VHH binders against Isopentenyl phosphate kinase (IPK). Designs and how they scored, part 12

Target 1, 332 residues: Isopentenyl phosphate kinase (IPK), of Arabidopsis thaliana (Mouse-ear cress) (q8h1f7)
Amino acid sequence: MELNISESRSRSIRCIVKLGGAAITCKNELEKIHDENLEVVACQLRQAMLEGSAPSKVIGMDWSKRPGSSEISCDVDDIGDQKSSEFSKFVVVHGAGSFGHFQASRSGVHKGGLEKPIVKAGFVATRISVTNLNLEIVRALAREGIPTIGMSPFSCGWSTSKRDVASADLATVAKTIDSGFVPVLHGDAVLDNILGCTILSGDVIIRHLADHLKPEYVVFLTDVLGVYDRPPSPSEPDAVLLKEIAVGEDGSWKVVNPLLEHTDKKVDYSVAAHDTTGGMETKISEAAMIAKLGVDVYIVKAATTHSQRALNGDLRDSVPEDWLGTIIRFSK

## First folded at step 21 (VHH)

Design L1 (from j5 with N34T)
Fold by OpenDDE, last read:
Structure L1 (fold): chain B 332 residues (1-332), chain A 122 residues (1-122)
Amino acid sequence: as target 1 above (332 residues)
Amino acid sequence: QVQLVESGGGLVQPGGSLRLSCAASGFEFDYQDTYALAWFRQAPGQGLEAVATISGSGGSTYYADSVKGRFTISRDNSKNTLYLQMNSLRAEDTAVYYCAAEFYDSWTYDYWGQGTLVTVSS
């Protein structure tokens, strides 16, 4: 009996999703989740992850009481002999948003110095806050039938040296994915070899993951449509959404859509590509580093039809005319 | 509450120098490396222009071409203050200068100062 070791085609990671803090938490309220957005995002993620026909019934996987509720929202008794839905390989990374910020800022954990009692206490307090958020996100996704596993970077062996990633247990992440789960990582307080401790941002995590796991595409969910040529506001109605940014081999990048027509106004459009990004150069640069890997980066407003398109990977082959977001893509 | 307060603006002759300050409260600059801080300016009748940006870590800076080599963005974390050193000022640098901060991966600037006027005139 030749055990046809079905070469478990180690399916490449399809997507790494960054849930921006601004997308899933309320900016102006301490430790407040944006429930509506999170629910929509959860549904969109489910839709994007599901391979094949949507099952007739969503299997909710949160069988615990919700905070403030005496009832379990998921009916465990309804889980029949249903065929297990196959999910494509996704990794979710979320920012801390309004969680952890207060604790970290007050204690200075981002600066290091664990020898100080306030820093040590703040380290603990920060982790309590961000892990609470992580749990709520995991639960929200689980309620939508996504088999999510919270993976706090600290507990998964992530550490830094001068704020750069020094160690990460990617094997555990990979094993989790291979087992059919969706890892949910988050910005975290971690140990730093030099500083003692620091804050590990979700962006750093994503970059590291992208480098090692080489997803097909990366999606950044935010609370604005994308990157604008100037900060969008009611006072700036003429702000232009940058729909596509091309990244070169040297890491340079340029806006390719819209084509900034040299309107005859002598505005010396010699404005370097950097001058037309509304002050988002540093963030674009970070995204560009991912793009250089050959990984498309989509920046899009959460809980929109466009975020669904991005999450689905619909932008890989063609960009729809009605696309509202920013694509950062490697240009050969 | 997050607040940004600009200062240091004034009247200066062409070729002169000014140093703008932005005192921040309600948050720490280097909390996360994903935060962005920036100086913007708005000249009379013109749109908002990004002048200089600095990453949350302070490790990366960017300048508009119009100010490159003349302006320097920096921060003092101990004072929680953002600076814009402006050298070799030109008439075209006349504007209200604003300090701004990006929060929580919003990909925009969420908090703004009231602005400080810089007038470059002979």
Scores: ipSAE 0.825, ipTM 0.926, lowest interface PAE 0.6, mean pLDDT 91
Fold by ESMFold2, fold request of step 22:
Structure L1 (fold): chain B 332 residues (1-332), chain A 122 residues (1-122)
Amino acid sequence: as target 1 above (332 residues)
Amino acid sequence: QVQLVESGGGLVQPGGSLRLSCAASGFEFDYQDTYALAWFRQAPGQGLEAVATISGSGGSTYYADSVKGRFTISRDNSKNTLYLQMNSLRAEDTAVYYCAAEFYDSWTYDYWGQGTLVTVSS
């Protein structure tokens, strides 16, 4: 349900962003961050969050002396001279790619059974892996001057029952946002009322946050332009990007751009509206539950001009012809 | 590393049944409840067609209209295996069938099996 915390009554969260594993990690490389993509994504997030004009000097917030490739200073002495930037309210949720997956696969931590020594050890090992990734994401955003706070679900009062959210400390999330910070949550190992333990996925976190915080829009960053009508591989040169999917009051959905009837052949009334969504139908249906709330969902390729437009919120009124991505949106 | 291996294809008469299996290694298909897992098929000279999909939780399924009521996607978490039960087979079901998984929150299928041939003929 909606939050009834008095300090959050006038809440206006702008965006929840999913940093997909494909956007921030290297595919087929165990526990490897995609540093170049992450740096661009961090810059794009900062630009999208800023209210008004960007300051001429941006002061990084990672003072740990760890080397970075940024024009942003991390010298603590510079911070005292710069006026605070105003940021719109964002929440970041990231996926893990291969982080934690090996440890969970070997132990079965996602299946429960926490009383078994192997599962308990796997729970610990999984959390070491995913919190290491979370720290590196927080560092990358902090280097770009974003006041990020890592908020691992296990440590922040999130638990599940049969893998559905049973408890979540949303008051702490709200206070973090109201204090001028950007929470960074992630898929994590958590306690479960029925299984003992499981993996709480980033997408479940996003649906829960969207339902309670009602952001203006949600952005999924990935490594493809969006959802296609079939897998976009060299053997499928005619794969078509699905640019807009309309969602009804009951959560049903239909592709509306492009229209399903792309051939000059006779129209067949028996063709279902969503038969051409490339096997992504279960993912689209879950995103439709967010869109049903009146919250736009954008799926875009990270580190592109298209993702910048989505992060900025430029798509809420109309979809420019030159924008490449997928919008899932409530139909009036 | 992640591998998907299909089995159970072969020659079958129209009206017959087959059960396809996809064994996964290096990847637990129920690890996240938001994964997309699917069977695709490719008939000669045609593009890939999504036949059936199932969420990582197993709570959501989708079937192409051409197979609704005849095919059932399922999984066995203890064997890390995805299944496609194919009943009332028709000649137009003849294709190479592929198992596929979305892994990296990518909104596309990242991992593919090598395929298993199903031929429906008298």
Scores: ipSAE 0.744, ipTM 0.893, lowest interface PAE 1.0, mean pLDDT 84
Fold by OpenDDE, last read:
Structure L1 (fold): chain B 332 residues (1-332), chain A 122 residues (1-122)
Amino acid sequence: as target 1 above (332 residues)
Amino acid sequence: QVQLVESGGGLVQPGGSLRLSCAASGFEFDYQDTYALAWFRQAPGQGLEAVATISGSGGSTYYADSVKGRFTISRDNSKNTLYLQMNSLRAEDTAVYYCAAEFYDSWTYDYWGQGTLVTVSS
């Protein structure tokens, strides 16, 4: 009896999603969530995670009271012996946005100095703020039937040394994923070996996760369509969306779509591909590091049809003509 | 409220130097590594051009080819001020210069100063 040990093909991580603070929080209002965007994002994530699966009933997993509400929004009684939907392996990382920024800025937590009462207090206050956001995100996703687990980097034992990652063990994250859950991490205040404390950004977290988990693709959700050749604004109606950026083996990158025709000025200035990124070169470079791993990076506006496409992984094989976002991809 | 206030603009002769400052309030430059800060300029009748950028961590900088080797972007976190040192100024550098900041992973610049005029004229 040959025990066909069905090699449980440990399904690779499909997607790491960055929920930008700008996408899920209000920029100009302290600790305000964009509820509408968050709800849409939650639905889109569910759809992406269950892509290819038969339609299943949404099992809401938030059975707690919301502040100001006397009623639980989820009907627990309707949860029958339903076959557990197999969710694709996703990891969610969100920025702090309007949460934690005020507390951290006022106290100087990002600069360290826990010996100072104001910094220590600020550290606590910052974490309260960011973890509140995290909880709300976890709950929003849970209400859409996504089995989310909030994972604070601080609580996971992540730390820095002079603001660089010193310890970021992924064992708990991996175990969570293997157990069929979706980790939800966030920018966090963490201990720093030298400074005492600092802020660990979501981008650093994503890079670390991408490096170790090697997802199929990474999605950055923002409040703009993508990267432009100049900052988009009402005063800049001619701003051009950069739809595709190619990354070379040496880490260099160039805009490949659209082909930015140097208008008529005869000056042969080989405008280095870098001059047409609207000042986003530093951020593109960070994304390019992920792309260099062979991981596609999609920058896209949240709560749009395009974000759904990105989250679904529809861009992996072909880029639709009507694509509105930015792809950063490794090119041989 | 987030505010950026540029200063240091003025009239300068070709080949001269000027240092622009951008005082930021309502946020700290080094709060998140994801912040991007930049200097932009707009010449008369021209579009907005990114001149120089610096990462939130301050570890990386970028310069437009037109200013590379002549301009230097820097920041003083203690003063929460962004600087643009401009050397070997040319007539074509004449523009209104703006300081800008990216916030909350927007992948664009969300906050802008009022601008400061730099005129390079003999």
Scores: ipSAE 0.825, ipTM 0.926, lowest interface PAE 0.6, mean pLDDT 91
Fold by OpenDDE, last read:
Structure L1 (fold): chain B 332 residues (1-332), chain A 122 residues (1-122)
Amino acid sequence: as target 1 above (332 residues)
Amino acid sequence: QVQLVESGGGLVQPGGSLRLSCAASGFEFDYQDTYALAWFRQAPGQGLEAVATISGSGGSTYYADSVKGRFTISRDNSKNTLYLQMNSLRAEDTAVYYCAAEFYDSWTYDYWGQGTLVTVSS
């Protein structure tokens, strides 16, 4: 009896999602969540993760009281003998947004120096703020039936050396995913081997995760449509959305959509690309590092039809004509 | 509240030099290594142009082709101040110069200064 051990094809990570602080928090209000966006994002994530599956009853997994509420929103008695829905393998990383920024800035925790009382206090205060946000995000997603697990980087063994990742417990992340959960990580205050402490950004986390987990694609959710050739504003009505950026082997990039009419001036393509990205070169470079791994990066406005398309992975095979976002993709 | 205040603009002859400063308050430089700081300029009757960009960590800088080799963006974290050293100034560099900051993964610039006028004239 040859036990056909069906090689449980360890399904590759489908998507790493960056929830930008601007997408899920209110920029101008201290420690305020953008509830409407977060709810839509939660629904979109559920839809994306369950793509191709039969509609199933949403099992809310937040059975705790909400702050200021005496009621639990989820009824445990209604869960019955329902078949467990299989979620695609997603990892969620969110920025701190309006959480943690004040505490970190006032204390200087990002600069290190835990020997200073203000830095130590700021470290604690920052952690409180960002972990509160993380919990709320985990709960929001859980209410939508997504089996989310908060994974605070500090608590999961993430540390830095001169702000570079020195250690990360990716085994725990992997185990969580393999167990059918969705890890939710966040920007965090962490210990630094040289500085004593620092801030670990969500972008650094994503880059590290992308490098090790090699997802099919990465989605950055933001509060603008994507990358523009100039900062979009009412005063700049002619700002052009860059729909597609190609990344070369050398890490250089060029805008491929729209086709920028290169006036005949022999402008070094590499330099020209920088001049047309509205000053977002540093951020594009970070995304390009991920793209260089062969991982598509989608930058898209949260809580839109386009973010749903991006999260679904609809952009992998073809880019719709009506696409509103930015694709950063490796090109040979 | 986040504030950016530019200074250092003025009248200069072609070939001259100026150093612009942007004093930042309400946030600290190097808080996150992924946010962007930038200098923009707007010439009379022209659109907004990115001049120079520096990463949050300060490890990466980018320049427009028009200013490459002449302008240098830098920051002093101890003073929480962004700088633009402008050398070999040209008439075409005449513009209002703005400093700007990207926040919270917005993929745009969220905060702007009021600008400082640079006039390059003989």
Scores: ipSAE 0.829, ipTM 0.927, lowest interface PAE 0.6, mean pLDDT 91

Design L1 (from j5 with N34T)
Fold by ESMFold2, last read:
Structure L1 (fold): chain B 332 residues (1-332), chain A 122 residues (1-122)
Amino acid sequence: as target 1 above (332 residues)
Amino acid sequence: QVQLVESGGGLVQPGGSLRLSCAASGFEFDYQDTYALAWFRQAPGQGLEAVATISGSGGSTYYADSVKGRFTISRDNSKNTLYLQMNSLRAEDTAVYYCAAEFYDSWTYDYWGQGTLVTVSS
């Protein structure tokens, strides 16, 4: 089946957003959602998708009788004679956070070996865990009136070969977007041509989507303001937020805001290496591969005014002086 | 209940070698290939310094310029263990070395070991 990528590119995808596990799940608590953050994130996503205005009334799309929090009515009768809202085209990807971790640790599902009964059981258990998280995220977005569709990579037929993407057909994703829905993908257990099975991470999914859909920008929501020159902590009060990282045509990158003493120049003459990016260099390099496509990458603390600005796309032309976050962007 | 435990520190003479280990429990290093794993060090009176970093996939590494060519970060996923091979040690390498992991897509290091002391002295 051919990908309908050309048509999707003609109808621009505005944003791919990563709901990081640190933003939407509770650290050190297995399978625990951070409900208050998720509620705020869902509201912020709706605002961003509406591009500066909202309809006079918003009707939630979770009509189940299951518990949930929203000030927006989910009464189907309130939708009645209203026209549907037009949304900017977003794709949501979320990490598994603390979901699936116990199952992987006990079974080794990420290492393959489906012929072993423990691994096969772990594959099932992992998928139960991560699809439950996906459902709860879809429900939270739907309660805000976002027309979300959960799209598990396994169920979409995605597969890997020795952990590299082997098949990741975007036909269903593209049709979902073209039909006016917002896909919500997630890190998932998948079949692997060599290992039998493995885990396909949310960041691999985002890179695949960015490569093929070419969004205007990508947002990573996390629980810190952005990337620091050293890990922030009470014992490191002088940690400096790195606001802008410029990416060249070859995928190389450098911090340009604040202007730090360049590691290349200073480290050549010093005994103690100056850590300009706090040990995040490998993650920055992965994001730079997205940025060299001409796609801005924003890293920002969820559920803040800073994340709202990033989700709105307000950072594409300039970085406001009072905005706190990290931008990784192509520089010609 | 994620835990990182370093071992392998000790006293070594200049020019010597030492191998640090970091055993992880409560999570698997290779569960997601987007994890970042690193060794940090803190010399007396100094701040934390990132010494070596390896991606969750193991496909990329980064080294501080002061240790390039002398130190090698690696991991053994079957033992759930991160390593730092330190060669050609200098007095300036004396520090407490910490294993750290970025786990929650947080874009910072969430988990830290208690550290292992390396002393490089005659």
Scores: ipSAE 0.690, ipTM 0.867, lowest interface PAE 1.2, mean pLDDT 83
Fold by OpenDDE, fold request of step 22:
Structure L1 (fold): chain B 332 residues (1-332), chain A 122 residues (1-122)
Amino acid sequence: as target 1 above (332 residues)
Amino acid sequence: QVQLVESGGGLVQPGGSLRLSCAASGFEFDYQDTYALAWFRQAPGQGLEAVATISGSGGSTYYADSVKGRFTISRDNSKNTLYLQMNSLRAEDTAVYYCAAEFYDSWTYDYWGQGTLVTVSS
């Protein structure tokens, strides 16, 4: 059934994807992309956005030279009178990972003080780093035929006041989506009304997007299977993956799979909660706020069969028995 | 490079108090609000247990039930140091205590200190 382009444009946002820095960059190497993971993630995103329909031919949209290569990977001459593939409405947000961290930390841009030359220079340097990462991600997805548009929060006019979001207009993001593109946002250095400047994290961006765009589901891609009851490592073979967390109307949440004792927690940050989540209570609470909106949150290891399932939205109706990830879902 | 260095461990009598410190380098605590910082402990023959967690903003803290009301996690951003104030110590609190930091949306703790031994004994 050829979905009329007009009907597809009227659909709500299907998915917001967080590409964690740990998933797409190398943690211990300055400004290094994890190429293998990024390529797999790009392919998985394409598959998810096309709802499993394999286009007859992938139209690559990166017609620029890659650094160190004399060849363009996409041949424009091969683009015939092909029917345009309809992509589901996705928004991609990525963390900075190993990009921007050094520049920001050395200059202190997150603390403000643009009057200081080192902070001003650091602000510029940080943005250069994170926007380079953004461009590479946009290109990787474009090579897979995904019509991606890089969107820097700074360039969109986003700003903070004492590190809290002050202005984050989504008009341009919405227009981009309505035009059939996939916006790719990122953690960014932004202007702060009080401090002068600060860092806007990808998580804050996702929360803002989720609140306003109300996607069907949100996927967090990481380099571990999901949330564990303790940090997973070779020295902790008994670490248990928390497969499902239920969120109540009051913002409280509980691990429902597996059944654990004393797993009741509240989103109320003022209340100390029993730690059965390997120290991830703060992050779970943030995800729970999204879940409270009626939006499923999936935390899953990137470049796996499970990440593909999550991105496809396969978890919306039923959770497979062999599921390896964490679902945070609203429960009435 | 990111480094975490714990200090302040030692021998203490039951009912006593101890303050642990974790000096961090290679990153700033307030760089991102999404950073998670935590204290873990490992008792002899036991698995790793999360003791206390503080959010990147410092606005949210969580404690294990076993230490609730007795332990306090805090941080000094100016010193880039994480603290664990331990009061009313018990024999069962005997363990190696570790500070840890979550990085790059890993949903786990990537960086760890070497640990500091706390022994509670009469």
Scores: ipSAE 0.835, ipTM 0.932, lowest interface PAE 0.6, mean pLDDT 91
Fold by ESMFold2, fold request of step 22:
Structure L1 (fold): chain B 332 residues (1-332), chain A 122 residues (1-122)
Amino acid sequence: as target 1 above (332 residues)
Amino acid sequence: QVQLVESGGGLVQPGGSLRLSCAASGFEFDYQDTYALAWFRQAPGQGLEAVATISGSGGSTYYADSVKGRFTISRDNSKNTLYLQMNSLRAEDTAVYYCAAEFYDSWTYDYWGQGTLVTVSS
């Protein structure tokens, strides 16, 4: 039987996006969503998923009620035409920020020991916190008309062994995508074959999904423009954004933009004669394992024109000179 | 209230050794295995330099070329403490050393200690 070229394009996973804790939660307040950022991020995701064919009017999909509230965000009668919209295949994974942190740290749930009452209670409380966050993320995306489905790893058959993924029900994730939905996974408390239980981070989920789903690109949304050669704090006005990191077949990597060998005006760079990645080397190395598959990785500040371009996939052929972010991509 | 507190700095002769400690409260270094944890230093008139980095799981480490082979980053999860073992110290290692942690999936460091001074001098 002949494979339809249109169906092949529709079956390709285009993007896995990480809504980092810095992008969607408040650093100053425990267990608080950054509502303003989340609203913009949801809008940007909608625009990216529709590939520039956005309707002039957004028709939301969240006509549910919150318990104890009469507020409903949209009218179900308005969604009749929304089902005919073609959405590119995205998967969303979000971080938790401080959600679940207090409960897990006080009980030691990340260390295991599920037979201890305090750990079991902590497991329950952690999951309540992170699933409350997941629900609110799903609501925000649904209000933008994204056909979003929360898929908590614990409930969807994800488990670990010594904190590495041991099992994951990817068939259900794939069926959800093939049915025209956008899965929303998140960092969660899970069962572990060795420890009993632990915390499965969003970054581990993304690496696992990228390895098996082979998206065209992966986007990490955060609250800084990208990876810098030193922390981009006010005391470091000379911090330099690292715009491109090249990855080899073995997963090794090097900064290729900027190139430090020809920076004669910056004596510190020419004298030092080495690449510095601001203490992000362990995270870059993990992202490099995605990039070696031929999957671009973009790190970019959420809720900016730069994140919109990354989410759109506009960086795959060439990098505009005015784009601010970090690209980690396969070279040779 | 997250707090990182460095200790163990001081005056050391060239070729000597020193171990820095960073005790965390309100934060567990091994809570997520993908956190980035690091020691930074700042010499007078210079910017911050990342000298050693370790993942939350402890499975990955990186070192600046200037300290590779001489410094070792490690941690003790039972004490919630990050360490920097500094051997074969040189005058160029003189700096304020800072402990830092990434927490919010931010691709930068969110929590910082107040710093501890290391002086390498005869």
Scores: ipSAE 0.744, ipTM 0.896, lowest interface PAE 1.1, mean pLDDT 85
Fold by OpenDDE, fold request of step 22:
Structure L1 (fold): chain B 332 residues (1-332), chain A 122 residues (1-122)
Amino acid sequence: as target 1 above (332 residues)
Amino acid sequence: QVQLVESGGGLVQPGGSLRLSCAASGFEFDYQDTYALAWFRQAPGQGLEAVATISGSGGSTYYADSVKGRFTISRDNSKNTLYLQMNSLRAEDTAVYYCAAEFYDSWTYDYWGQGTLVTVSS
């Protein structure tokens, strides 16, 4: 019985991970990284990429001084003659979070108009900010022994036309992966053929990557457990986590777990979904585009046991009942 | 600092119309396409309900069934203001209405206004 190696296992890329800005940066503080979450995420990624194989020693690959510190955190002398660990093929894309937001908003770079001095300046300032974040993410992962390569979209040939991807050099991404590295991309300011410039979101990048690289699964790391029927807060203790959203061939989607009382109304999935998704319809729709490709999307809280399970690919065959998150999956 | 300030609430008779405004500061609506903006409402003794949502790009809108065909969410990027046009108002529309914004792929609404009261009564 030739184990039908699920078409998913034959895919070259195992996982594309979206590091949400909210998960890795502080929302209310300009250019502040959430260090604790980032460290845990880095460890979890390492574990996932190594498929549970724990190397005898983590080879830290950040041999530079930390900002504000005179010390190097990794000891190069300790690397010795260790066998190289084989990492699964992952791609990391992170949001800008509290990086770039101020610069972009202040200048209006997302609207275009490079002929304006403020926009041109803002373009530069935004890139400085987001590339700084990218470097810090790369370094954090490198310290955990992950061979990360920062790949800023602007510098890698990404451009847009009216905010849609017009050009992207995915060959470079593929080559990087084939060389045993983990690309780390990010939301970026890019040139736009029509507008002059714009902001290329991480979600657009992920969608494009997912379409071309066809990963086994995609993981969105967030600061909440998943999608709720209403915004979760202490004032909303009855908020219900949506565990599974099914996506149809036409791109429509519906909540299938839990069974919600309003699901029987054959009406416009979008309207019904609005009543039960806590206002997250636009974001779900974006994720649904990925799911439509036959790629599962896991939305899960970062730095939790649940995120570890998602990153490991434990959800590929079945979603355990005790797993807390949202799966967006294609359903025929 | 991100701030949302609602206005336009008040007393209106059934069948009447109101236009709510949400003035946003500290960010631009169309900064990223994946951001979400929304109007929520909370009626007395009831839970929070999403009324209408609009994508960061403004290209997609969603409405609760209860308000579909009567309410319209829109935005003016030049004014950085979100609107909720409410027509054919009903008594059941009585609530405090809140403007909210989702940021940084949090998959929740992070910023909220103080709310504006809409009372529909004869």
Scores: ipSAE 0.826, ipTM 0.925, lowest interface PAE 0.6, mean pLDDT 91

